# VH-VL binders against q960a1r229to459, part 22

Target 1, 231 residues: q960a1r229to459
Amino acid sequence: LKGDRIELLLPKNIDQFKKFKKDRTVISSGLITRFVSTRNPKEFSQKWISTKYVKEFNEITVNKDSVVVGAALNIQKMADTLTSSLSINIGKEIDSFIQKFSSPQIANFATWTGAIISGAKSSLSVSDLLILFNVLDAKLTLLNNSGELTQVAIEEFAEKKLFATHTIVNAIFSRSLTGFLFCLKLGETSEQDSTNFNFAALVGNQVSRIFVGLGGQPKRLTSLEVHIDAL

## First folded at step 8 (VH-VL)

Design q14 (framework fv_solitomab_arm2)
Fold by ESMFold2-Fast, scan of step 8:
Structure q14 (fold): chain C 231 residues (1-231), chain A 119 residues (1-119), chain B 106 residues (1-106)
Amino acid sequence: as target 1 above (231 residues)
Amino acid sequence: DVQLVQSGAEVKKPGASVKVSCKASGYTFTSYYMHWVRQAPGQGLEWIGYINPSGGSTNYADSVKGRFTITTDKSTSTAYMELSSLRSEDTATYYCAREYLGDYYFDYWGQGTTVTVSS
Amino acid sequence: DIVLTQSPATLSLSPGERATLSCRASQSVSYMNWYQQKPGKAPKRWIYDASNRATGVPARFSGSGSGTDYSLTINSLEAEDAATYYCQQWSSWPLTFGGGTKVEIK
């Protein structure tokens, strides 16, 4: 779509998306429609590219060993997918933890990618979704400016600030996760309150993953993991 | 904890200017739009403008355009509104309110600043 | 601009009674929110996108509607529900509020 100061491209497949991405801001169609209708176009200059018609950003695939969640999906759809596809104990903890940091409004409208990028960018705020992805050993499929797809661990994505140079296409979670998931959010209990710090631990019989968030990227407690795994 | 704290009440004469502050804490200031909404005594709510703190872009209601300016100081996470050429009709409580980006509702509000314009 | 008309202006009921507040838009809207405001206090987000309760809002509150006709219902009034309720649309520029309905408890 073209307006006085708004250009919106609607690629139909991943190859068109790669060709047209360039310096354009990636945005969901719902957010574009809301922004255009609620803002005065003459006060803004926007160059957007939509993920609406590109299947890779919108698909959910549950395989025997993995779950793939497209980048354009909202937080609630992601949570529902993980809850139904991962073990009962892990899924229930995911659902419970997410409810502590977002209202139904936020979860049903905000994309999980927006929340992950926001969390990775912040040096001051604790991100509950980012620590959840860290403890679950999530991988992200990324598209670079040269049109290449690559997969990186969520820890690498945040540490290297890959949000500045890459577009998130989807997230991949292992269905082979074992053990018990424990998540803590410390601060006020309101959905809108910022967390002072958070903690997430996945304790398995062979491997444990433990993270603490004090602002910015969550820190992995590798020494504690070694001690627990030795039991 | 998200908190928006506004400056204290103001009493001004017609023709003067008033500047009200809204100090944000508990979140990344530049990630959310900040709006201003006013309410005349015993009356309803009237939206008067917003600012995007990350880029500084602003938008104002026609009722105040030409007299109204919104600014921010990123280093102190503070938004300001300034209304000039005050009229008796500008007597109101002025609220800052945070827009949850992309969801188009006001999730947190300041406590309000009463501005009285009297001769 | 889209004009929102709320009715009645004032609703005075006893505890336990059902209250229905109306909000009508001058043209079709796809997004309607409601805010609760008590005297001397800032408004609070109450219902968003027509029917969703904000966190902490009691289950006795429900929102409904589409197009030009929206309503907020309180199934069994409590004393703490005394407040003015404002509807607000953001389907098009500029954002507008209704005039409010004041709920009084006898």
Scores: ipSAE 0.000, ipTM 0.440, lowest interface PAE 12.3, mean pLDDT 81

Design q15 (framework fv_solitomab_arm2)
Fold by ESMFold2-Fast, scan of step 8:
Structure q15 (fold): chain C 231 residues (1-231), chain A 119 residues (1-119), chain B 106 residues (1-106)
Amino acid sequence: as target 1 above (231 residues)
Amino acid sequence: DVQLVQSGAEVKKPGASVKVSCKASGYTFTSYYMHWVRQAPGQGLEWIGYINPSGGSTNYADSVKGRFTITTDKSTSTAYMELSSLRSEDTATYYCAREYLGDYYFDYWGQGTTVTVSS
Amino acid sequence: DIVLTQSPATLSLSPGERATLSCRASQSVSYMNWYQQKPGKAPKRWIYDASNRATGVPARFSGSGSGTDYSLTINSLEAEDAATYYCQQWDSYPLTFGGGTKVEIK
């Protein structure tokens, strides 16, 4: 990269990343993903830190009970990982749903972290990737400014606006997820003013997770979950 | 009338790459996943991967992962498999096979492409 | 990986006899399919989702089973039924096939 007064650090491991992160902007992919992830249109940073060589942001780990997807991976790589690691029904529905909201051009370029942060920041637009993470009970590994790693539920990340104070390292999905997954995206494109609605339900033998997106953060339909689980 | 027509037999040296095509007709190409299954001479069937032609999402078996790529050309309704760094154990007949979304079975199969890896 | 074990490896019977082919999974599966393959030909859809006959499959064929134990039955064997039959699970990736049962007509 050539440019006036741009500083890009390339840490080689997580300890160097923790030490050098400070006030630097995290970059893991092209400029479009970084741009989408910024809160203010007038925000500029001359100091960047790369996740490119830090294992924890780039790894995919499939364990007996969980699958871990590094924060630097693009949406398509995340989808491929979940489809191959979770039950076939859940995996196929994930793939089908992603194809409805993310073109191959975007999915092979944009990081899933950029899309999650953008969705969590929005108060008006529905977020398809965020509702998907909500219904799948995703956990995020976060790094704070003091170098501490913590795990939080995706719902907590969004509700507490932890994107403002933390860096996402990876996402963790349970391989014990069972049941029927159904995702829906509905929007009007023929009208000047389009409206968007999304819905995601995972109906399992012991617990159900049901979310609706009408604008902003998805809402959990807890009363409906209790009713369905009683059947 | 659904048909899957594959390219002709290939003979390759160890270390080479091979690319096999599967041309679909008689249906909407992007509505169905396309899988690849191979069969070594005198042996059983081995699943090696799939592609969703709508979005390009892929999954590969560990036995070929890192050497195997599935792609599509929507304009010609054709799926391709490419296997690199060929080994003698890759000698097999390679089949493309279609599945329904939600039906979970292979309903139509290509005629097969024999790939022989020998020195 | 889910391992599918088919038995017997070879079944040699006379026309009119009843053939039963077994497929056992190393863990419980909900989706089991069967394919017919004749020498030099591609596999052909035969039974899907344990018990549904594909279009064109004769009524003498039936599939049954659940959990770890599945079977394919031919009620009255005919000469055209000589083939290798493979079971295949669709519960988890990688998709796996059994080793096949070869049905021969005496």
Scores: ipSAE 0.000, ipTM 0.454, lowest interface PAE 17.2, mean pLDDT 83

Design q16 (framework fv_solitomab_arm2)
Fold by ESMFold2-Fast, scan of step 8:
Structure q16 (fold): chain C 231 residues (1-231), chain A 119 residues (1-119), chain B 106 residues (1-106)
Amino acid sequence: as target 1 above (231 residues)
Amino acid sequence: DVQLVQSGAEVKKPGASVKVSCKASGYTFTSYYMHWVRQAPGQGLEWIGYINPYGGSTNYADSVKGRFTITTDKSTSTAYMELSSLRSEDTATYYCAREYLGDYYFDYWGQGTTVTVSS
Amino acid sequence: DIVLTQSPATLSLSPGERATLSCRASQSVDYMNWYQQKPGKAPKRWIYDASNRATGVPARFSGSGSGTDYSLTINSLEAEDAATYYCQQWSSYPLTFGGGTKVEIK
């Protein structure tokens, strides 16, 4: 491995980003993304791409049936958007839950994308933002190495480890979500030997989504959903 | 109760394509991933791919990539696999299998579809 | 790809004997499952996440292990246990199965 000069690339829109990404795997770390050659994986570039100024990654679109949150936005901005655009009961719980796992300083500086990718990579740690996206049935718009856009469920993104081959463009949430949202986080202050778990349930009139996190990816409690939906 | 019912046996010539169906019942089809696993005569099990019926996203094993397509019809709760450019080594019993969402394992399997590739 | 090596390939025992089937992974795995397959039939869920019995599996079956070394034990063999048992990892794609251990009753 050779030391080389570092270049920071600042694309302003998705077409410029696609051009810089062509034939390269993008490794995301919040606002700064490193890319590695996919043609020759043994050769590395010291080029870094900032997603901070990509127009499409900073957009918030509130449609009649959905809300779209750009990939470069911080956790607090995402939470504020969901709280104002989803039902009151769901919004209140999102706000409450985020306050428990993310300090105001972290939430105002860290991107939701960075937190989701970090959570999806971990096999031992519980991810609060990932379970929240799971219970809300979030969809992600992804950009592949060929410049194509696709949409996937958050569970699929985490399971298939699509963070290794795709760039997150935005998250899509349904505004038709109704019912009672309940989120729980239990853990110790100490990182060493800490016991941590989280739980999230969205209980609607016709369908329920229930997840538990004990380490790694959250597990869906489908049998419990069936029993609650029968009531 | 949950059932996965597959289409009947197929006999094909080398170079042809085969399409096998797996009809699901007794659960919400779009809430569970569907996988395909094959078994050559007298041999072990080989995972060949999956589909997420909710979004239609797929993942294929390298052994079949480029010749293999999994699709679904949500209106009939049916998953399909199509394998093209058939070779003699594709002779196998093909199973659909449902992934349990509460843990990572195959909880229900179809009865199997025998595909024979012969001249 | 994660390679799973099962041993022995065939195990021939009498009713009442204890059977231990081994499954070794080429690298550490997070989830290991076992499936029972009888001749001409589809595989059946048997053990999931190393040690959990699937519904309907007799108490004489137990799974154990972590990391790279896993085992399926049958404390007291019965005639109905004659089958091929496959281990399967769910830590990375592609998903892989072991070569199977065939349990025969004398």
Scores: ipSAE 0.000, ipTM 0.397, lowest interface PAE 21.8, mean pLDDT 81

Design q17 (framework fv_solitomab_arm2)
Fold by ESMFold2-Fast, scan of step 8:
Structure q17 (fold): chain C 231 residues (1-231), chain A 119 residues (1-119), chain B 106 residues (1-106)
Amino acid sequence: as target 1 above (231 residues)
Amino acid sequence: DVQLVQSGAEVKKPGASVKVSCKASGYTFTDYYMHWVRQAPGQGLEWIGYINPWGGSTNYADSVKGRFTITTDKSTSTAYMELSSLRSEDTATYYCAREYLGDYYFDYWGQGTTVTVSS
Amino acid sequence: DIVLTQSPATLSLSPGERATLSCRASQSVSYMNWYQQKPGKAPKRWIYDASNRATGVPARFSGSGSGTDYSLTINSLEAEDAATYYCQQWSSYPLTFGGGTKVEIK
């Protein structure tokens, strides 16, 4: 009744988003109907703001040194962008890994931002997208409540729980990453089931990044990195 | 109808503080930013700062050197401006002004509050 | 901060003449507004986002410009148009106003 009403604002650019955001709940507009049908009404937020139509959140920029992927893009669009922009060995493994944790239906519907925030919030479940961002040394551009933009490492975003105070604008990936990417997912994901374990390793000539997920934030295996780099 | 009604004129001595109110009506108070702009006699307009009544976040002009504080009382739909360590140069008419939600401009202004600081 | 320079400071014209008011910004701005202020009264919304007339503003008023150069034009001036007009930028904080152009009818 009264509790069933919502206000949804649809800003068209980042300046409008800054103006409209206030204390409104940030969402992808495509999930509104699903949220209404599945959420307990007493937990439902009355004032919402969408990132879906914000120009800057839907941009993809490929520079000589970096790839920038807007926050409102779905998982499949992000994967396609990385596959076409990063080295062949890295790109092919990204595509393969995403297929293991996300169906085409989910990848074409869910935003990468939603998946990253969900993974960063959990202390019990592993996140396949979060470990992928960790191994790729992803940076996030964040918007704070004062309208300021900052860049942080994905590890810092999760560790400091910056999802509580910031809006993700985009993700930045280095095009100088080289070597072989290997990702492993062990376990089943279904309604009320969780992935038990995941692993991601990027093995390069100068730089190796190795992570394991057992629940919560992925753990970096720095001793193993030193050993691999010595080979 | 949207209305912004400000408190009455104030006369203060140098070094004193003054608090000016701006009572909003005709709209949802927490949905619009509220700004303060002052105008010295015979001079132009100077922006002082804003408040977002929803969360209480503020932004102040550096030119006022931290002597200005903006607050709100959501229960009465009222914005307040406080000036401390008053100087004769603070003699001005102070306006509250509402920021239009759909674009960047001041759509409604209060009638103004004259603050006079003795020489 | 962004400095807005308005010219002329005062414009004295007869009814029926065209008035053109200039506002120049020290750097490129994305949002420029104009406010009308009559003696003893609060400023009133007049033109927003360079060229949009606020509700109730007569069609003889038009705004134009982009980047650093903006203008407000009054085609066929009327006695009720006597006022000071201020430009105002909304591209960065602190928000700033021009010094104003006083339009007088003689």
Scores: ipSAE 0.000, ipTM 0.454, lowest interface PAE 13.0, mean pLDDT 83

Design q18 (framework fv_solitomab_arm2)
Fold by ESMFold2-Fast, scan of step 8:
Structure q18 (fold): chain C 231 residues (1-231), chain A 119 residues (1-119), chain B 106 residues (1-106)
Amino acid sequence: as target 1 above (231 residues)
Amino acid sequence: DVQLVQSGAEVKKPGASVKVSCKASGYTFTSYYMHWVRQAPGQGLEWIGYIDPSGGSTNYADSVKGRFTITTDKSTSTAYMELSSLRSEDTATYYCAREYLGDYYFDYWGQGTTVTVSS
Amino acid sequence: DIVLTQSPATLSLSPGERATLSCRASQSVSYMNWYQQKPGKAPKRWIYDASNRATGVPARFSGSGSGTDYSLTINSLEAEDAATYYCQQWSSYPLTFGGGTKVEIK
């Protein structure tokens, strides 16, 4: 049995993170993400886990067919990685879009996982990063409380609210995506009164992915995709 | 494949000490808690302690506290238990058991080391 | 300490019969596990967190229960199921085991 003390645990790899997590509080990079209930009633020591130094959460891997971006990386590092590893027409738009919705101070400080989770939770606000992940068909590697890794589509992560039960390990983007990416953010028409709207479209030779954000989860415009793909 | 391989049987006199080893393979040794459980002949299982190999944190059952020490050697992925001032009541098969990562149960067990305290 | 009482101490049944093993805790527990042990062998993971079968455990085995009352059921007993089954709680230290139920095949 231990007394009432707070211990900060700094796991250096995913195996240590899994061991330390066991229903304990997780601190994502620089922000407290959530409380996990303690299941062992005789362990009164509070242990806080930082994801900041977990090797797998800080890795960037560019493979022939995919780009993997670790969960602890900030928005700017993610953007730079995608811009340099995806096709030029997609990369240019990612760089442009991120500059429009995030200042350098925010992009170099905030993690992309924090922004994705915030966007997935929201019922009223428009999430620029979430719509970008939707149009790019991003997949997330998730860790459950039993230490199992699974891979899910970004749409499934948001729809099933998996942020409540899983830890994001990384994001995976296909390097086989082709075509032109177009992103648009419609600003407020007056002071603090109007809600923003956003739009993202990837128009390829054989496939199109089109989303609109009206508050909450981005809506896929399937009928428009069918019409454009028929041209 | 995960394996826990323990040292061979020991026969000791009352008052002596015994040291049993448990060599782990097939996983990252420092990522899992290691426990020790004993079983007297014809009796049930008794938990006696654990160690966290990453930091060396230990917890011992009151039945062995003061006579029991668990240690690890990270370079050889080996956990050790040492029990001193042996009594006839310590005669048992001693098992090392790995705590599952992310949930609370023993997923792998060593084959056991029989310790006999005689005369 | 949390005391776990298993019953019956010994259960003798024929192949194909259903066996139900009981484990009662002296106070409410949050985690209950079951281990199978054959003579001369180490215990083996069997059921964890009341109802989850460990990898390789046949579908005829199921666990259930909550609070102070838990059970392990074998729907259609087979010869290889002859063993002693121990329940084990992980709600507080010291960790404790039940006295075991020996399953014998006639």
Scores: ipSAE 0.000, ipTM 0.430, lowest interface PAE 14.0, mean pLDDT 82

Design q19 (framework fv_solitomab_arm2)
Fold by ESMFold2-Fast, scan of step 8:
Structure q19 (fold): chain C 231 residues (1-231), chain A 119 residues (1-119), chain B 106 residues (1-106)
Amino acid sequence: as target 1 above (231 residues)
Amino acid sequence: DVQLVQSGAEVKKPGASVKVSCKASGYTFTSYYMHWVRQAPGQGLEWIGYIDPYGGYTNYADSVKGRFTITTDKSTSTAYMELSSLRSEDTATYYCAREYLGDYYFDYWGQGTTVTVSS
Amino acid sequence: DIVLTQSPATLSLSPGERATLSCRASQSVSYMNWYQQKPGKAPKRWIYDASNRATGVPARFSGSGSGTDYSLTINSLEAEDAATYYCQQWSSYPLTFGGGTKVEIK
């Protein structure tokens, strides 16, 4: 779709996406729907590229050892996928946590990718979804401007600010994670409430992962992990 | 830590041009849209335009279109606004403001630059 | 253009009192934000997307509303709350602001 100040490209596969990406802003199908229904297209001057028809951004693959969630999926679809494919204890906490930080309207519309990038870009705001990805040891498949795919840990993505130079294609979660997941945030009585602190811990038999968010990227509490694992 | 620091006050005659700078620090400059908002003395806020530093895309309010240009210098992380053919009604404090990614609001504002247009 | 009408223009109240500021849009909006501005200072992020408090905003502030009708409430006024509060829509360009409500503490 194209207009005087608006261009929206709809590549059909990853190779066309690589060819047409250039300096265009990436949008999912949900954002296209909002753009058309909520905003006057004639007033918008941006160049956009859609992930709607590119398989890699929309796929869900559940393997024996891993779960792959495409970047174009909304928060609720991602949560449902993780809840059904990870251990029962971890899945229940993911569902509970997401219900506390996002309304059904937002979770069924906004992409998890948008939430992750927002969290990684902020130096002051606490990101609920980013801390969740940190405790789950999520990996991201990234596409650079040269068309190369790389896989990085979520911590590295945030630390190196890779959102500035890369497009997120999908997230990969290990199905080998064991133990109990515990998540906490301020404002849990109000969906979409502002948070200035959050906490997430995955406590297992051999390894624990503990993170706290006080603004900026979540911090790993490695000394506390050592003490918990010693018990 | 995020900061937006603007250039100093300007006094201009009608018909002149003014160029105001907004130097960004503490974040990846090209990852956030930069907007300009002005406020006439004793009046409210008026949005006048934005630029996407990554792609160079701009959008200007009709009140300034044809006289207004927003540019960036990526090497110095600086956004500029230039307003030509100045009129008395352009007298205002001009603010740069960063658009928050993932949600639609202005999260950081420059301290403001007062532009006075007088005969 | 979407026109935002704020009322009242001025609220003069004592510490401890409850203040309610209204913002009405000429058509339905998807995003409504609020900014606090003190004399001689730049506006500061306050409430975004109708009800979310920005980092550092005291819990006594709350935003609500949808469609065309929005409000900002301060449950118990403090002296430092004296400021002008502007609503702002992000549904279509040009972006527009309300005329502001000035909160004065007696």
Scores: ipSAE 0.000, ipTM 0.404, lowest interface PAE 16.2, mean pLDDT 81

Design q2 (framework fv_solitomab_arm2)
Fold by ESMFold2-Fast, scan of step 8:
Structure q2 (fold): chain C 231 residues (1-231), chain A 119 residues (1-119), chain B 106 residues (1-106)
Amino acid sequence: as target 1 above (231 residues)
Amino acid sequence: DVQLVQSGAEVKKPGASVKVSCKASGYTFTSYYMHWVRQAPGQGLEWIGYINPSGGYTNYADSVKGRFTITTDKSTSTAYMELSSLRSEDTATYYCAREYLGDYYFDYWGQGTTVTVSS
Amino acid sequence: DIVLTQSPATLSLSPGERATLSCRASQSVSYMNWYQQKPGKAPKRWIYDASNRATGVPARFSGSGSGTDYSLTINSLEAEDAATYYCQQWSSYPLTFGGGTKVEIK
């Protein structure tokens, strides 16, 4: 008898991914490394499927009105894409915010998808990447177990916990967003307890988008948006 | 039958750029990832990057990131590597190698292109 | 990066003898491959996924191992087996190779 062996599939396109997904657990390249390094016998009995090499999860498409970032790309590649595709004021703040709260090691190896899912699952901590997606009005393309593609707002993805039933294919950002982006993270670190707070505001020529994170999903400050847009 | 045929040897000065080609035949070019692996004289093998010819997605080793680009020409079924700002430690034989779809090994290799960086 | 340590660096044996080449990973890996390289030639696929022989590889070759410890065994050496053998992991990027074991026939 063999024992202690993992089965992992590395599909190369979305049709292979749909065919081979079945009962397999979806994993990113970073999680594969972590899993293998811990060598957990329980996990070695599972069937895994990777998103790392799926063509459609690694594509970047810049259209006239939108930019599309594949789900398997790392945080830095996403940031670079947004910085070069969105207005200069928005792009500079995105780069600044990510560098401020994500080390080069994390940004160059962790997928943005993993960070978004982690943030959406948390009820205690704030998620900097999740609030960034909220303020930018990001849409996610999702694949369900029946092979259907749908688009949802990032707020809906987090609120309905769609990470439990869907695979993220890509994120879509509007290139029509204008104005100035401001992102902030504040936190108290102590020996007893720590509390975290984050904030993101896009104050534009058309409509303002303002969010605050106090733990869990960011909340939209619609009344403040109305007052600022009246100025 | 599958073949990967690489361009001829190159001799470059430090600071120059080099571009090496790998022409594929005997299979659907866009259906397989193409990797590049180098080997310094008398040394072992070092993976330096890959490209998915269908979508153009690339991944580069940190040892060459910022100086290294992989591209493809689908009309000629050819993959290219370009390495800029050449240093003496870039002296190596460079191989292209095909990754089989759904598998995790290099099934076919090019014959190699020797790149010598000297003054 | 996953570091692969191959031992011995050189193995010198006579025809008909059994050779065992070791590859040890700095952390657990589940996808280990072996490539044969002769002087002046490109590497050639040899063993994939720890134990599967590539097409055309003689039955005297076998691969085994799991986790951090892997081996390539040549049951009865032939003169044509003189080459350097490299192990290679495909568990995480960057992909890495061992330093190689050179098999010499006396």
Scores: ipSAE 0.000, ipTM 0.406, lowest interface PAE 17.8, mean pLDDT 82

